# Ledger of designs, part 6: VHH binders against PI-PLC X domain-containing protein At5g67130

Target 1, 376 residues: PI-PLC X domain-containing protein At5g67130, of Arabidopsis thaliana (Mouse-ear cress) (q93xx5)
Amino acid sequence: CSNGNCQLLDSCSSATDCVSGLYCGDCPAVGRSKPVCTRGQATSPTSIINGLPFNKYTWLMTHNAFSNANAPLLPGVERITFYNQEDTITNQLQNGVRGLMLDMYDFNNDIWLCHSLRGQCFNFTAFQPAINILREVEAFLSQNPTEIVTIIIEDYVHRPKGLSTLFANAGLDKYWFPVSKMPRKGEDWPTVTDMVQENHRLLVFTSVAAKEDEEGVAYQWRYMVENESGDPGVKRGSCPNRKESQPLNSKSSSLFLMNYFPTYPVEKDACKEHSAPLAEMVGTCLKSGGNRMPNFLAVNFYMRSDGGGVFEILDRMNGPVLCGCETLSACQPGAAYGSCKNVTVQTRTPSMDSTAGSNSGGSYSGSVQFSRSLAS

## First folded at step 4 (VHH; framework vhh_rezetamig_d1)

Design t23 (from e05 with T108E)
Fold by ESMFold2-Fast, scan of step 4:
Structure t23 (fold): chain B 376 residues (1-376), chain A 123 residues (1-123)
Amino acid sequence: as target 1 above (376 residues)
Amino acid sequence: QLQLQESGPGLVKPSETLSLTCTVSGGSISSSNYYWGWIRQPPGKGLEWIGHIYYTGSTYYNPSLENRVTISVDTSKNQFSLKLSSVTAADTAVYYCARELYSRSWGEPFDYRGQGTLVTVSS
């Protein structure tokens, strides 16, 4: 195949060989000898189902969203830090990313995005003034009136009223979801439809508790549980909460942030990690959360996969919760819960909903691990 | 005043083994709070983590390099070393030794590193 006719997982030589929405990607880490047409965009769950509470949806989130090799350099300075993403925040938003993790610091008499150490930004760890990235977010929200964006700030800003002033200067106040309307006791959030209607389309959380009262920026762990990030968070067989978070099965908050990225970014492995290992970890974290589906899936190098990647996993997280189907693409707009299209997905990622029978190698005893947990 | 200093040949021939040593001064390598690691930066590219070692000898390597990399530690000399076998032109980079915090989260960079040493792979 060629000239825009190649389907998902078909061999390709350039991006123009693949049907719209796919790119030609390699993944030597899974033993692949040739590149294949690979997903590069998330399906918007709200384009299918938009009447449910915000905390029923799962959104793609990028870890250190600003941290890419194409970010501007300070004059005469080499950047000596790790990159977590490959493209701009504008590209990420266009590809369906709806959550952005940003590290904010006081630096050069301004607030900057830095991937730094010990709570301090240095010339060699600095990326750019935070206002530049927030203006990209403003442009996206202005141009896409039904979209909701979440920002989570690892917060090293000490200047008085620094965050509230920064967001106001970026023109983002008009989209601000007020703390006063955030659910307090693990109750459901407003529906996506209601949030869009009220234009409360920007959710901002800070790691600093005092800023909720001082600046109106929600303290993250009052509203969400979160698993460990880095190497503890990708360790097979467990999904421990991070120290700032309540236990994942706590009913005191209604959002669940699931991290899935190693302590040190390893770009070459991301395509392998975003397939079967990620599918397995979603199941583990779902169980650890008391059958609560994560609402944000935070990854490095979000486009890297062996075909379906994080995009396929997101579809399989959203489908069962939003419409009762195995994947989001099987949902039928306007139909009753559990009314599903007949779909077949071409993937090398194992199904989260299958069980093999004993004594026959390959017989199935039915869906057990994922669908049944959500159907109860 | 912790200082880390790389040493080793600046030129390595293709197919040979790249060998570097990091000397730690102003602090002890025998610390339970830190790993001691190697990272590199190819010309015009970002950092790539190679691997690290705990002072007891436990090692962890970048899976992309693990078949070619060996890191060892000599606590009596306060040194640790890198061997990277079967080098090619793609291994040309500035190599840094670094101190890494034990049990880090959010992937913060190293708290101390050497000044870096350029290793060119050419015949």
Scores: ipSAE 0.014, ipTM 0.460, lowest interface PAE 7.8, mean pLDDT 85

Design t24 (from e05 with T108N)
Fold by ESMFold2-Fast, scan of step 4:
Structure t24 (fold): chain B 376 residues (1-376), chain A 123 residues (1-123)
Amino acid sequence: as target 1 above (376 residues)
Amino acid sequence: QLQLQESGPGLVKPSETLSLTCTVSGGSISSSNYYWGWIRQPPGKGLEWIGHIYYTGSTYYNPSLENRVTISVDTSKNQFSLKLSSVTAADTAVYYCARELYSRSWGNPFDYRGQGTLVTVSS
């Protein structure tokens, strides 16, 4: 195949060989030496089903979204940088990313995005002024009136009213989801339809509790549980909560942020990690959370996979919950729950609740639940 | 001014051990503020962190390389070294030594590095 006709997992030599929405990608880590057509885009769940509470949806989130290969280089500073992502925030959003993790610091008389030590940004750890990225988010929300974006801030900003001023200056206050409407005590969120109607399409969380009262920025762990990140968070067979978080099975909050990335980013292994290992970890975290499906799946190198990757896993998380179908791609816009397209999905990723030896490595057909907890 | 310099063979045979040394000048390795690490870049690929060492001898290695990596420090010579055993063609890369500032959230930022040394694994 060639000239835009190659389907998922077909061999390719150029990006132009694959059908729209796929790119030509390699994954030597799974034993493959030749590139294949690989997913690069998520299906937006709000384009399919928008009548459910926000906390029923699972969204793709990028860890340290600003730490990408296209970030501006600071003049005069020679450094080696590890990237967490490969493309711009704009490209991430166009490809279906709806959550952005950002580290914000006071630096150079501004608020900057930095990877740093002890809450202080240095020139060799700085990437760019935060307002640049927030302007990209504003442009995306302006151009896509039914989409909702979530920003999670690891917050080292000490200047008075720094965050509220920054977001207002980026033109984002008109999309701001107000803290006063955020559910407490594990209650359901407003429906996506209501959020879009009210134009409450930007959710912003901070790691600093005082800023909720002082600036109207929601304190993250009041509203969500979160598993441990880094190497402890990718350890097979366990899904421990982050220390700032309540236990994952706590009913005190209705959102669940699932991290799946190692302490040091490893691009060459990401395509392998985003297949069977990630599917297994979603199942582990679902059980640790008391059968609560994660609402944000945060990864490095989100486009890297052995074919379907994070995108296929997100479809399989959303489908059963949002429309009663095996995968989000089987959902029919406007149709009744359980009304599914009869689709055959070519995949190398085993079921999320499968154990060792369950890898079928081929096609799944019909409406099959990947998790019994979601089926009910 | 701090300077780091890699040294070691540029060619290693498959199955053998790759050995590199980093010499630090203009500053002391016995600093409590920093870790000393190794990173590599295979041709056409991104950076991969190998491991680091604190001047007291404490090490942490990339889990994917842990069973093949040993990093050691010699504070009297102001040097630290890397040994990577059982090498294959996949270990062909430019290897850098670096000074690291410890962070647990996303990996360590580097404020100084060597110029890099190409190591080719070939029979």
Scores: ipSAE 0.012, ipTM 0.495, lowest interface PAE 7.9, mean pLDDT 85

Design t25 (from e05 with R104K)
Fold by ESMFold2-Fast, scan of step 4:
Structure t25 (fold): chain B 376 residues (1-376), chain A 123 residues (1-123)
Amino acid sequence: as target 1 above (376 residues)
Amino acid sequence: QLQLQESGPGLVKPSETLSLTCTVSGGSISSSNYYWGWIRQPPGKGLEWIGHIYYTGSTYYNPSLENRVTISVDTSKNQFSLKLSSVTAADTAVYYCARELYSKSWGTPFDYRGQGTLVTVSS
């Protein structure tokens, strides 16, 4: 195949060979010898199913979204840290990322994004002033009036009113989802339709509890449970909660943040990790959460896959919850729950089997995923 | 002032073993607070973590390299070394040694690294 007619997983030589929405990507890590047409964009779940509470949807989230290969360098300073992403936040948002993890520090008489240690930013760990990235978010929200963005801040900002002033200066206060309307005690969120109508399209969470009362920035672990990140979080067969989080099966909050990235980012392995291993881990975390589907899937190098990647996994997370179908693409707008389209056969990823129940420390008990296409 | 310095050959033939040593000065390698690691940067690509060692000899390697990598430490010389076996053209890179403040839950940046040494794999 060539010239725009190659389908997902077909061999390709350039992006122009693949149907719209796919790029030509390689993954030597899975033993493949040639590039294949690979997904590069998330399907918007709200374009297919809307009117459901925000906490029924799963969104793509980028870990340390600012820590990318295109970030500007300070004059005369090398960064001596790893990148977590390959493209700009603007490109991430265009490709369907809707959650951004940002580490914020007091640095150089400003608030900066840094991938640093011990609560301090240094020249060699600094990326850029946070205001620059928040202005990219403002531009996106302004240009895309039905989209909702979530920001999670690992918060090392000590200046008084630092976060509230920063977001106001970025022009984001007009989109701000107020803490007073955030559900407590595990209740459902407002519907996506209501959030868009009210223009409450920016959710911001902080790791610092006091800032909820002091600045109106929601304390993260009041509203969500979260699994461990890094090497503990990718360990097969378990999905332990982060120490700051309530247990994943707690009914005290309605959001679930699932991390899936190693302690040290490895770009060349990301395409392998974002297929069968990730699908298996989603099933494990679903069981650990008491059959609660994660609402944010946070990864490094989100574009890297052996075909469907994080995008296919997101569709398989959203389909069963939003419309009762195996994948989001099988949902039929306006149809009854469980009324599904036929989809193409895909046997490369294990099933996310939620019927096995909780299995602490056990192995994933999935099966090969089968999707069906219409016969001739 | 802490300094790290790489040393080793700049040219290695395919199928042979790449050997590099890092000399640490201005600080002790026998510290419970740090891991000592190797990272590399292939031409035109980002940084790739190879592995690290604790002064007691405990190692952790990048899983994609673990069958070819050995990192060792000599606390009496304040040095640690990298051996990468069965090299190919894909192993051509600038190699850096680094000090890491490791966390299992999230990546910790290097607070010091060497100036780097280019290793070309060619016949």
Scores: ipSAE 0.045, ipTM 0.532, lowest interface PAE 6.3, mean pLDDT 85

Design t26 (from e05 with W106F)
Fold by ESMFold2-Fast, scan of step 4:
Structure t26 (fold): chain B 376 residues (1-376), chain A 123 residues (1-123)
Amino acid sequence: as target 1 above (376 residues)
Amino acid sequence: QLQLQESGPGLVKPSETLSLTCTVSGGSISSSNYYWGWIRQPPGKGLEWIGHIYYTGSTYYNPSLENRVTISVDTSKNQFSLKLSSVTAADTAVYYCARELYSRSFGTPFDYRGQGTLVTVSS
């Protein structure tokens, strides 16, 4: 195949060989010797089902969304820190990312995005002023009037009213979802259609409890449960909760943030990790949460996979909850729950390309089954 | 203040073992607050974490390198060392030693590193 004819998982030599929406991607980590057409974009769940409470949806989230090699260097400085993503925030949002994890610091007489140590930013760990990234978010929300973005801040900002001033200066206050309307007892959120109608399309959470009262920025763990990130969070067979979080099966909050990235980012292994291992981990975290599907799936290098990647996994998380079908692409707008299309493209197993040797049986490493949550 | 300095051969033959030492000055390796690690940067690529060691000898390695990596510490000399076996051209990189605070959630936080030493794998 060539010239835009190549389908998902077909061998390719360049991106122009693949049908629209796919790129030509390598994954030597799964034993593949040639690149294949690989998904690079999420299907927006709200383009298919938009009348449900916000906490019924699963959104793609990028860990340290600002941390990419294209960020400018300070004059004369070599950046001595690791990257978590490969593209800009604008490209991430265009590809269907709807959650952004940002580490914010007081630095260089401003608020900066840094991947740093000691609660302090250094010139060799600094990326850019936070206002630059927030202006990209503002442009996206302005140009896409039905989209909702969530920002999670790992918060090392000590300057008085620093966050509220920053977001106002970025022109984001007109989209701000007010703390006073956030459900606090595990109750359902407003529907996506109601949020869009009221223009409450930006959710912002901080790791600092005092800022909820002081600045109107929601304290993260009052509204969501969260598994451990890093190596404990990717460990096969377990999904422990983060120390700041209530237990994952707690009914006191209605959102569930699922982290899936190692402590030390490893770009070359991400394509392998985003296939069958991720699908298995979603099942493990679903059980640990009392059969509650995660609402945010946070990853490094979100584009990397052996074919369907995080995008296929997101479809399988959303389908059963939003319309009662195995995958989001099988949902039929306006049809009764459980009325599904036959979809062949998205029924492929994540481990189709020469990775079958260690499977428990057959050519797949395991089927993921997601049961619908009836309560929440 | 604290200084870290790499030392070792700049050329290693394929299939042999790469051996590097980091000398720490201006501070003690025998600190319960920090880990001591190795990271590398292949030409034209990003940083890759290799592993770290606690002063008691406890080690943690990058899983993709674990079968080839050994890190050791000598508290009496205030040094720690890296051995990487069965090297290939893919192991050509600038190697850095670093002081790290262990983190489970935000990557490889380090506050000091050496200047780096280029190691070329060539026959």
Scores: ipSAE 0.024, ipTM 0.492, lowest interface PAE 7.7, mean pLDDT 85

